# Ledger of designs, part 177: VH-VL binders against NAD kinase (nadK)

Target 1, 268 residues: NAD kinase (nadK), of Syntrophomonas wolfei subsp. wolfei (q0aze0)
Amino acid sequence: MKIILVNNRFKENTEKKAQEIAGQLSALNVEVIIDNGLDEPYAGTVDFIMVLGGDGTMLRAARRYGQRAIPVLGVNMGTVGFLSNIEINELAEYLPLILREEYSLEARMMLEVAVFQQQSLLTRVFCLNELLLRSNSPRMLSFALEISGQKLEPYRGDGLIVSTTTGSTAYSLSAGGPIADPQLDAFIVTPVASHIINKRPLVVSPEREISLHLLEEREAIIGIDGQIKMDFGAENRVLIKRAPHPLLMVNLKAKPFFTSIDRSLQRQ

## First folded at step 13 (VH-VL)

Design BB113 (from Y14 with light chain S30K; framework fv_oberotatug)
Fold by ESMFold2-Fast, scan of step 13:
Structure BB113 (fold): chain C 268 residues (1-268), chain A 123 residues (1-123), chain B 107 residues (1-107)
Amino acid sequence: as target 1 above (268 residues)
Amino acid sequence: EVQLVESGGGLVKPGGSLRLSCAASGFTFSNAWMSWVRQAPGKGLEWVGRIKSKIDGGTTDYAAPVQGRFTISRDDSKNTLYLQMNSLKTEDTAVYYCTTHPRYGYFLAFDIWGQGTLVTVSS
Amino acid sequence: DVQMTQSPSSLSASVGDRVTITCRASQSIKRYLSWYQQRPGKAPNLLIYKASNLESGVPSRFSGSGSGTDFTLTISTLQPEDFATYYCQQSYDRPWTFGQGTKVEIK
């Protein structure tokens, strides 16, 4: 069995723990690859991915490996998040289930984001939470949104979020978007500080294609999962659609999504 | 009401074949891992095999005594689990139960059981 | 295969008694152990999972303990409906294996 251990390159504690776990797995005849974010994603065949860290580390793992149909387990190392399933101190107990493939999988939709300059593809990236288009200056943006070829009235404001249901509790929530059941497949389109009255969040079929472009030259950026940042100008267009494969998340414990989000929202 | 109902049992000669069915209701069958467990008259429980949900790979595993002779399958559109039994032996005589695997912690306890169906292999 | 051995194979008890049944695994199975009750002519029902966790709807008089190779099921105050056969089952390694059963009979 071959396992990738994904950890946060900027957190000292996670590097030490990754090495410790790698040693334990090697003693059990498991081949271990450590991905601390410094190198290219591992290109070989892999049976399982273990993410050591918080939601941010899981988002990075999803972008690097999410399209390969490999089971991904989130192991919490500190601050509780939405994408981890077990705590680090539970790992020894659950390890036999992992090694024998005795676990449940939850499919989580991902976005495919393609950025063009005129008709030329500049980049294609995948993400688990969202794409954010936002102004990078005090001036508001003027931009066009098309959904499956249907041109909406122009948007004016600070930006727009196109989110998965998994991302509904991330930036989309902060911008006034709905909380969505992660078991549903949908795009959530949430405006950011719209100047135009009645620009409301939209929930649309994941079979839709969404495109965005600027109507006026402004300083803008595209953000991916809050981790990748790209300049976006009037010569650029972004196309967003459902990624070919969902992220396969490992469940070793019952998932208390609704009670967790309810408790989070009740805190002052 | 959560329920599993087995059917298809009966008398069959050694070397014969029989197909068992298990109809599920009251839960999301397509998410469930399903097993067959048998019990020979007056004896203890013996795990026969299991099938995972489609999302978890839909793979099957079997106990050595039935490997190569029995096949487990499922039809999620009909909420039905099947056990195809070929090359039956007198030692396969038992009440056959269908059962679900755990929903919590995935420690593979059998939390829901059907009433069982009797398979008798004789003559 | 992991072999599961129960002790005793049978016992006689009276209503109100404390009953203890043990289960031994041929190798360490951590806490991957469940206990089942089977009343005469009925299907088994789950009592305990993960060695010590009580299944929903099961009376609190049932409890489980142990880890590794040695496990115990306790019925603190035996009731008439508890006269049944009890089975342990390991889920640590395939094939899943059951103990031979312990029959709790009326004294």
Scores: ipSAE 0.541, ipTM 0.785, lowest interface PAE 2.2, mean pLDDT 89

Design BB114 (from Y14 with light chain S30G; framework fv_oberotatug)
Fold by ESMFold2-Fast, scan of step 13:
Structure BB114 (fold): chain C 268 residues (1-268), chain A 123 residues (1-123), chain B 107 residues (1-107)
Amino acid sequence: as target 1 above (268 residues)
Amino acid sequence: EVQLVESGGGLVKPGGSLRLSCAASGFTFSNAWMSWVRQAPGKGLEWVGRIKSKIDGGTTDYAAPVQGRFTISRDDSKNTLYLQMNSLKTEDTAVYYCTTHPRYGYFLAFDIWGQGTLVTVSS
Amino acid sequence: DVQMTQSPSSLSASVGDRVTITCRASQSIGRYLSWYQQRPGKAPNLLIYKASNLESGVPSRFSGSGSGTDFTLTISTLQPEDFATYYCQQSYDRPWTFGQGTKVEIK
């Protein structure tokens, strides 16, 4: 059995823990690949991915490996989050379930984001939470939103979020979007500080294609999962589709989504 | 409310075949991992095999004595679990129970059980 | 295969007695151990999962303990409905295996 351990290269404690876990797994005849983000994603066959860290580390793992149909387990290292399933101090007890493939899988939709300059593809990335288009200056954006060839009336405001249901509790929530059951497949399209009062969040079929472009020259950026940042100008267009494969998240424990989000909203 | 009901048992000759059914109600069957467990008259419990939910891969696993002879399947639209038993032997004589594993939390314990259906393999 | 051995195979007890049943695994299974009760002519019922967790609806007189290779089921004050056969089951590794059973009989 081969397992990738994904950890945060910028945290010394996490690096040490990853090496410790790798040693324990190796003693059980498990081959371990450590991915701390420095190199290209591991290209060989892999049976399981263990993410050591918070939600940010899971988002990176999802971008690197989410399209390969490999089970991914989030192991919390002390930072609370929505994408981890077990705590690091529980790992030894759950390890037999991992090694015997005795776990549940939860499919989470992902976005495929393609950025163009005219007709030329500049980049293609996948993400678990959302794409954010936002102004990079005090000036409002003027931009066009097209859904499956249907051109909506122009948007004016600070930006727009196109989110998965998993991302409904991230930036989309902060911008006034709905909380969505992550077991549903849907795009959530949430305006950011729209100047037009009738621009409301949209919930649309995951089979739709969403495209965005600027109608005026402005300083803008495209943000992916809050981790990747790209400049976006009037010569650019972004196309957003449902990714070909969902992320396969591992559940070893009950994780009651609605109770968790309800508590989070009361605490702020 | 929550219930599993087995059917299809009966008398069959060695080398024969039977198909058992297990009708589920009162819970979300499509999420459940399902097992068959048998009990020979006056003997203890023996796990036969299990099938995971479709979302968890729908894979099957079998105990060595039945591997290659028995097949477990499910029809989530009918909330029904099946056990196809081929090449039956006298030592397959037992009450056959269907049972559930919760997807997580129970460390693979069998939490819900049917009442069983008797299979007798005799000439 | 992980082999499960129960002790005793049978015992005679009276209502009000404290009953202890043990289960030994042929190799370490952590806490991957469940206990079941089977009354005559009835299907098994889950009593305890993960060695010591009491299933919902099961009376508090039942308790489980142990880890590794040695496990115990205790009935603190035997009731008339507790005359039954009890089985342990390991879920550490496939195939899932049960102990041979312990029959608790009326004296």
Scores: ipSAE 0.660, ipTM 0.850, lowest interface PAE 1.5, mean pLDDT 91

Design BB115 (from Y14 with light chain S30N; framework fv_oberotatug)
Fold by ESMFold2-Fast, scan of step 13:
Structure BB115 (fold): chain C 268 residues (1-268), chain A 123 residues (1-123), chain B 107 residues (1-107)
Amino acid sequence: as target 1 above (268 residues)
Amino acid sequence: EVQLVESGGGLVKPGGSLRLSCAASGFTFSNAWMSWVRQAPGKGLEWVGRIKSKIDGGTTDYAAPVQGRFTISRDDSKNTLYLQMNSLKTEDTAVYYCTTHPRYGYFLAFDIWGQGTLVTVSS
Amino acid sequence: DVQMTQSPSSLSASVGDRVTITCRASQSINRYLSWYQQRPGKAPNLLIYKASNLESGVPSRFSGSGSGTDFTLTISTLQPEDFATYYCQQSYDRPWTFGQGTKVEIK
């Protein structure tokens, strides 16, 4: 069995813990590849991906490996998050189930984001939570949203979020988007500080294509899962689709999504 | 009502074949991991094999005594589990139960059981 | 294979008695152990999972304990419906294996 351990090198405890876990797995005849984000993603075949850290580390793992149909387990290091399934102090107890493939899988949709300059593809990236279009200055944006070729009335404001259902509890929630069952496949389109008060969040079929472009010269950025930034100008457009493969998340124990989110919201 | 109902048992000669069915109702069958467990007359329980849900890979596993002779399959559109038994031996005589278990945790207990169907292999 | 051995193979008891059944694994199985009850002519019923967790709907007189290789099922105050055969089962490694059973008979 070959396992990738994904960790966050910028949290001192996670690097040390990754090395410790790698040693434990090697003692059990498991080949371990450590991915701390510095190198290109590991290109060889692997059986399992273990993410050590918080939601940010899981988002990076999903971008790097989510399209490969490999089981991915989130292991929390002490900070409460939505994308981990077990705590680090539970790992030893659940390890026999991991090694014997005695776990369930939950498919989580991902976004495929293609950014163009005029007619030329600049880049294509995948993400688990959302794409954010936002102004890079105090000036609001004017931009066009098209859904499967249907042109909506122009938007004016600070930006727009196109989110997966997994991302519904991330930045989309902060911008006024709905809480969505992560087992559903849908795009959630949430305006950011719209100057037009009646621009409402939209819930859109995952079979549709969403495109965005600026209607006037502005400095803007495209953000991916809060981790990748690209400049976005009037010569650019972005096309958003459901990614070809979902992220396969490992469940070793039940996580009661609705009661957890309800408790979280009542404490704010 | 959550139910599992086995059928297809009966008398068969050594070397013969039988196909058992297990009809599931009252839960989302397509999400369930399913096993067959047998019990010879007057004896204890013996796990025969299992099949995972399709989302979890749809893989099958078998106990050594039946490996190569028995095949577990499922038809999610009919909510039905199957056990194809070939090259039957007298020691395969038993009540065959279908059962389900949770898809996660170190629980892995057999929580829902059918009533069983008797398979008798004799001359 | 992980072999499960129960003790005793049978016992005689009276209503109101405390009954203890033991189960030993041939290797450490952590807490990957379940207990089942089988009444004559009926399918097994799950009683205990994860060595000590009581299944929903099971009376509180049933309890489980243990980890590693040694496990116990206790019935604190035996009732008439408890005369049955009890099985332990390990879920640590395939093939899943059951103990040979312990028959609890009326004295």
Scores: ipSAE 0.568, ipTM 0.794, lowest interface PAE 2.1, mean pLDDT 89

Design BB116 (from Y14 with light chain R31K K50R; framework fv_oberotatug)
Fold by ESMFold2-Fast, scan of step 13:
Structure BB116 (fold): chain C 268 residues (1-268), chain A 123 residues (1-123), chain B 107 residues (1-107)
Amino acid sequence: as target 1 above (268 residues)
Amino acid sequence: EVQLVESGGGLVKPGGSLRLSCAASGFTFSNAWMSWVRQAPGKGLEWVGRIKSKIDGGTTDYAAPVQGRFTISRDDSKNTLYLQMNSLKTEDTAVYYCTTHPRYGYFLAFDIWGQGTLVTVSS
Amino acid sequence: DVQMTQSPSSLSASVGDRVTITCRASQSISKYLSWYQQRPGKAPNLLIYRASNLESGVPSRFSGSGSGTDFTLTISTLQPEDFATYYCQQSYDRPWTFGQGTKVEIK
């Protein structure tokens, strides 16, 4: 059995813990690859991915490995979050179940984001939460949104979020989007500080293709899961669609989404 | 409300075949991991094998005494679990129970049990 | 295979007695142990999972303890309906294995 250990790049004691876990797994004849984010993703076949950290580390793991249909377990290292299933102090107890494949899988949709410069593909990335188009200056953006070839009236404001249902509790929520059951597949399209009255969040089929481009030259960025940013200008276009494979998340214990989000919101 | 009902047991000769069914109701069968557990007359419990839910891979696992002879399958549209028993031996004589266990957690206990169906293998 | 050995194979007790049944695993199984009750002619019923967690609907007179290789099921005040055979079961490694059973009989 071969396992990737993904640790927190901006870590507090996570490298030492990753080495400790790797040693324990190696003693059980498990091959271990440690991914701290500095190198390219491991290119070989693996059986399981263990993410040591908070939600941010899970988002990185999902972008690097989510398209490969490999089980991914989030192990919390002390920060509270939505994407971890067990705590680090529970890992020893659950390790036999991991090694014997005695766990449940939950499929989470991902976005495929393709950014073009003129007519040439600049980059293609996958993400678990969202794409954000945002102004990088005090000036509002004017931009065009197309959904499956249907051209909407122009948008004017600070930007737009295209989110998965998993991402509904991230940036989309802060911008006024709905909370969605992560078991559902859908795109959530949420305007950011729109100056056009009656621009509402949209919930659309995950089979739709979403296209964005600027109508005026402005300083703008495309943000991916709040971790990757790219400059975006009038010569650029972004195409968003459902990724070919969902992220396969491992459940070793129950983690009720609705009571967790309700409790989190009452703290606000 | 939650119920498992086994059927298909009976008398069969050594070398014969028999198919057991287990009808499930009152829970989401398609999400459940299902096992067969048997008990020879006057003896203890013996796990026979299990099948995972389709979303978790739909894989099957068997105890050594039945491996290669027994096959577990499921029909989620009918909420039914099956045990196909081939090349039956006298030592397969037992009450056969279908059971569920949770999809996750180290508490992989058999939480729901059927009433059992008796299989007798004799000439 | 992980072998499960129960002790005693049978015991005689009176209503109101404290009953203790032990279960030993051939290797460490952490807390991957469950206890079942089987009344004559009936299917087994889950009592305890994860070594010490009481299943919903099971009376509080039942309790489990232990980890690693040694486990105990205790019935603090035996009731008439508790005369049954009790089985431990490990879920640490496949095949899942049961103890041979402990029959609790009327004295």
Scores: ipSAE 0.591, ipTM 0.809, lowest interface PAE 1.9, mean pLDDT 89

Design BB117 (from Y14 with light chain R31T; framework fv_oberotatug)
Fold by ESMFold2-Fast, scan of step 13:
Structure BB117 (fold): chain C 268 residues (1-268), chain A 123 residues (1-123), chain B 107 residues (1-107)
Amino acid sequence: as target 1 above (268 residues)
Amino acid sequence: EVQLVESGGGLVKPGGSLRLSCAASGFTFSNAWMSWVRQAPGKGLEWVGRIKSKIDGGTTDYAAPVQGRFTISRDDSKNTLYLQMNSLKTEDTAVYYCTTHPRYGYFLAFDIWGQGTLVTVSS
Amino acid sequence: DVQMTQSPSSLSASVGDRVTITCRASQSISTYLSWYQQRPGKAPNLLIYKASNLESGVPSRFSGSGSGTDFTLTISTLQPEDFATYYCQQSYDRPWTFGQGTKVEIK
């Protein structure tokens, strides 16, 4: 059995904990690969992925490995989050279930993001939460949104978020988007500080294609899961689709989504 | 109410076949992992095999004494679990229970049980 | 296979007694241990899961303890409906295996 341990080496104690866990797994004849985010993703076959950290570390793991149909378990290291299933101090107790494949899986949709310069593909990335188009200056953007070839009236504002249902509680929520059941497959399209009063969030079929481009030359960026940033100019176009494979998240414990989000929101 | 009801038991000769059914109601059957557990007259409990929910891969696992002879399947549209028993032996004589275990949270404990159906393998 | 051995195989007790049943695994099973009650002619009923967690609806007089290889089910203040056979079951490794049972009989 081969397991990837994904961690953030810059978080206090996370690198040392990853090494300790790797040693324990190796003693059980499990091959371990540590991914601290600095190198290219491991290209070989693996059976399971453990993510040691908070939601940010899970988002990195999803981008690197989410399209490979490998079970991914979030192990919380003390940061409040929605993408972890068990706490680090519970890992030893649940390890027999992991090693014997005695767990349930939950499929979470992902975005496929393709960025073009004129007609040439520059990059293709996958993400779990969202793509953000935003101004990189105090100036408002003017941009076009198309949904499956249907051209909407121009947008003017600070930007736009295209989110999965998993991402509905991240940046989309902050911009006024709805809270969505992560069991549903849908795009949520949320304007950021729109200057046009009637530009409202849209909930769109995951079978649709969404494209964005600037109508005026501005300093703008595309952000992916709040972690990757790319310059975006009037020569660029981005195409967003549902990714071919969902992220397969491991459940060892019930973690009630609605009561968790309700509790979080009542403190604000 | 939450309920499991087994049927299909009876008398059969060695080498014969039987198919047991387990009708589920009162819970979301399609999410449940399902097992068969048997109990020979006057003896203890013996796990026979299990089937995972389709969302978790729908895989089956069997105890060694029944491997290759018994097949577990499910029909989620009918909320029904099946046990196809072939090449029956006198040692298979038992009350057969269908039972659930939650997908998580219970460390694979069996939380809901049917009333059982008796299978007698005798010449 | 993980072998589960219960002791005693049977015991006689009176209403109001404290009853203790022991279960031993042939290898360490952490806390992957459940306890079941089976009344005569009835299906088993889950009492305890994960060694010490009381199932919903089960009276508080039932408690479980232990980890590794040695586990205990305790019934404080035995009631008339508690005369039954009790089984432990490990879920650490397949095949899942049960103890041979402990019959609690009226004295």
Scores: ipSAE 0.637, ipTM 0.839, lowest interface PAE 1.8, mean pLDDT 90

Design BB118 (from Y14 with light chain Y32W; framework fv_oberotatug)
Fold by ESMFold2-Fast, scan of step 13:
Structure BB118 (fold): chain C 268 residues (1-268), chain A 123 residues (1-123), chain B 107 residues (1-107)
Amino acid sequence: as target 1 above (268 residues)
Amino acid sequence: EVQLVESGGGLVKPGGSLRLSCAASGFTFSNAWMSWVRQAPGKGLEWVGRIKSKIDGGTTDYAAPVQGRFTISRDDSKNTLYLQMNSLKTEDTAVYYCTTHPRYGYFLAFDIWGQGTLVTVSS
Amino acid sequence: DVQMTQSPSSLSASVGDRVTITCRASQSISRWLSWYQQRPGKAPNLLIYKASNLESGVPSRFSGSGSGTDFTLTISTLQPEDFATYYCQQSYDRPWTFGQGTKVEIK
């Protein structure tokens, strides 16, 4: 059995804990690969991915490994979040179950994002939460949105978010998008500070293809999961569609999504 | 109303075959792990085998006494679980229960049970 | 296989009594143990999962404790509907195995 341990390189204590867990797993005859974000993703075959950290670390793991159809378990290191399933102090109790594959899987849709310069593909990335198109200056953007070949009236504002249902509680929520059950598959398209009064969030089929391009030369960026930034200009276009494979998240215990989000919203 | 209803039990001769069905309603069957548990007359409970949901791999596991002779399968479009029993022995005589596992945490416990169906293997 | 041994095999009690049933595993199973109740002629019902967690809808007079190899089911104030057979079950390692049962009989 081969396991990747993904940890947050910005937390010294997480690095030390990853080494301790790797030693324990090796003693159980499990081969361990540590991914602390410094190197390229491990290219070999693996049976399981264990993420030590908060939601940010899980988002990184999902981008690196989410398309390989490998079970991914989030282990919380004290950070509040939605993507971990067990706490670090519970890991020893659940390890035997993990090694015997006594766990449930939950499929979470991902986005496939392809950025072009005219007709040339510049990059292709995957993400779990969202793509953000935003202005990189005080000046608003003018941009075109096309959904499955249907051209909408132009947008004017600070930008647009195309989110998965998992991402509905991230940036899309802050921009006025709906809260979605993460077990549903859908794109949520949320305008950011639109100057056109009737531009509302859209919830569309995950089978649709979404494209975006600027109508005027502006300083803009594309953001991926709040962690990757790319310059975006009038010669660029982005295509967004459902990724070929969902992220397979491991559930070892019940996680109360609706009550957790309700409590979070009441504190705002 | 959450319900499991077993059927297909009866009298069969040693070496014979029998197929049990379990009809599920009131919950999302396609997400559930399902087991068969049997109980010989006047005796205790014995786990027979399990099938995982399709998303969790759809794999089957069996207790040693039935391995190679029994096959568990499911039809998610009909919300039905099956137990195909071949090469039956007198020691397979029991009430057979269909049961579910919750999918989170305590998913290794059996939370919903059917009423059972009696299988008698006798000459 | 992990072997589960229950004690006693049967006991006689009166309504209002405190009843304790013990279950011992042949090896450490952490807290991966459940308790079931089976009334005569009926299917089993889940009472306790993961050693000490009370299943929804189960009366609070039922409680479970233990870890490793020794586990206890307690009924604090026995009621008429509690006269039944009780089973422990380990979920630490396949095959899942049950104890032989403890029959709680009316005195």
Scores: ipSAE 0.593, ipTM 0.802, lowest interface PAE 1.7, mean pLDDT 89

Design BB119 (from Y14 with light chain N53R; framework fv_oberotatug)
Fold by ESMFold2-Fast, scan of step 13:
Structure BB119 (fold): chain C 268 residues (1-268), chain A 123 residues (1-123), chain B 107 residues (1-107)
Amino acid sequence: as target 1 above (268 residues)
Amino acid sequence: EVQLVESGGGLVKPGGSLRLSCAASGFTFSNAWMSWVRQAPGKGLEWVGRIKSKIDGGTTDYAAPVQGRFTISRDDSKNTLYLQMNSLKTEDTAVYYCTTHPRYGYFLAFDIWGQGTLVTVSS
Amino acid sequence: DVQMTQSPSSLSASVGDRVTITCRASQSISRYLSWYQQRPGKAPNLLIYKASRLESGVPSRFSGSGSGTDFTLTISTLQPEDFATYYCQQSYDRPWTFGQGTKVEIK
C-alpha cells in the first residue's frame, strides 16, 4: 500500500508530525510519499491520501490530486474545520480501519476552470470550493455571465462567485449565498456587492457550462479556493464546468453537517 | 418503520443450491452496508459475509468457511439483498439473518436484524 | 482471527439481581466491541456499541465497559425480559467474530 501524506510546509510542528506518522506507516509496510507543497505533485500511482492540517491544506490536496479517484482523508491538527474527518490524536485508533478499507466514501463535486486569452487556453485548474471574480481596485466591474449559452443581462458590482455545494459555506456564504447540502451536485452563483437591483444567487444544474468575461477594461482577478490568484482583463474569458471526477472524501466517523454549520454560525 | 424480511430458506440436500432474499424497507437501502449472519441450531452467531454500498465500492467480503461457495449481491432498485448458496454442506444448516451496518467505521455494529430464515442441509 | 471468549457460559439469576458478563479478546481491539441480546426464538438485538455506548431505545439498566482485551456487560436490575443469551462481537478486524454466548437463566 502507498499513501501520500500532505502537510503544511510553513509549520515546523506539522513537518515533524508528518515524519513521525510516515515512520509509523513504514513500520506497517506502507510506502509513504510526503507532499509538503514544495515540489510538483507526485505522479505515480497511490492507494490513499492523508491530509494533515486544516481546510486550506485539504483544498490544496484536492487541486493536486482530486481528479485521480483516490480516497482522501482529512486529519485535523489544530483548529476546527469542515473538511477534516478525524483529529490527529485519533489517528492511531483509526489506522487499522484505514489499512483495511473500513470507511465510507463521500463524493464531492469539483469545478474545472479554464482561462482563455482570446482563443488560446492559458490555464486549466480544478478546485473544490469556488472561483471568485473580483475587482482589484475600488472601481466596480461590468461583466457578462452566460449559462449554457444563455446570455444574462450584464452584471455591475464587485464580482461574482461560482461555487460547488462544498464551497457554499466558504466565500459564497460571506457574499450572501445559500447553505447547500454538500451531498447535492450544483453550481451556486453568488453576486458580490451587485449594484444591479435583484441580482440573486442562482442554483444551477452541474451539467451546465458557465462563462464569464469583462465588458470594460478593469483591474480584476480570478481567485481559486482563496489560494490561487490570476489577473483577469477584458481580453480574458473563463469557462467553468463540473470536473470529470469528484473528490472522494473518506469518512471514518459521522460528521453531522447541518448541526455543525449551525453551531459554527451561531458562535460568531 | 425500519424492517428486514428474509425469505428463501428450506430443506436442501448436500451439494445443492439455495438463494436467500432480504427485503428492506423504511431506510435508504442503497446507502447501507449489509451482512449475513447465521446461527446453527443451539449454537452461537457466525458472520457469513458483507456487501458495501455501491457508493463505497460495492465490494464483498466472506468468512473462510463459505468463501468460493456463497455470493452476496444486492439490487438497489428492489431494495433487496441476496445470498446465493452453492455446494451446500450439512455444516451450513442454520438460521440466516440479514442485518445492516452503520455506514462506516467506528460504529461497526449490526444495528437492524431480520427475523431470520431457516436453511436445513440434510439427506 | 480475533477470538472472543465469554465468561461465564451460563448463569442463574433472579429478577432484581445485578448481572455481570465478561468478554475477552485474543488481541487488543481498542474499543471496537458490541454487545447483543438474543431472547429465545428471536433475532439478536444490539445493546451496546463502541464498548460503552448504549444503543437508542435500550434500557439504561444495561451498561458496557472495557478497552483493549477485557470487556464487561452489566445489567444493574434484572427484569423478566432480560432472560436471554448475550453475545459480544469484535469489529476491529475481519472476519467479524462473536463470543460463544452467555445464557442468563431463571434461578
Scores: ipSAE 0.537, ipTM 0.771, lowest interface PAE 2.2, mean pLDDT 89

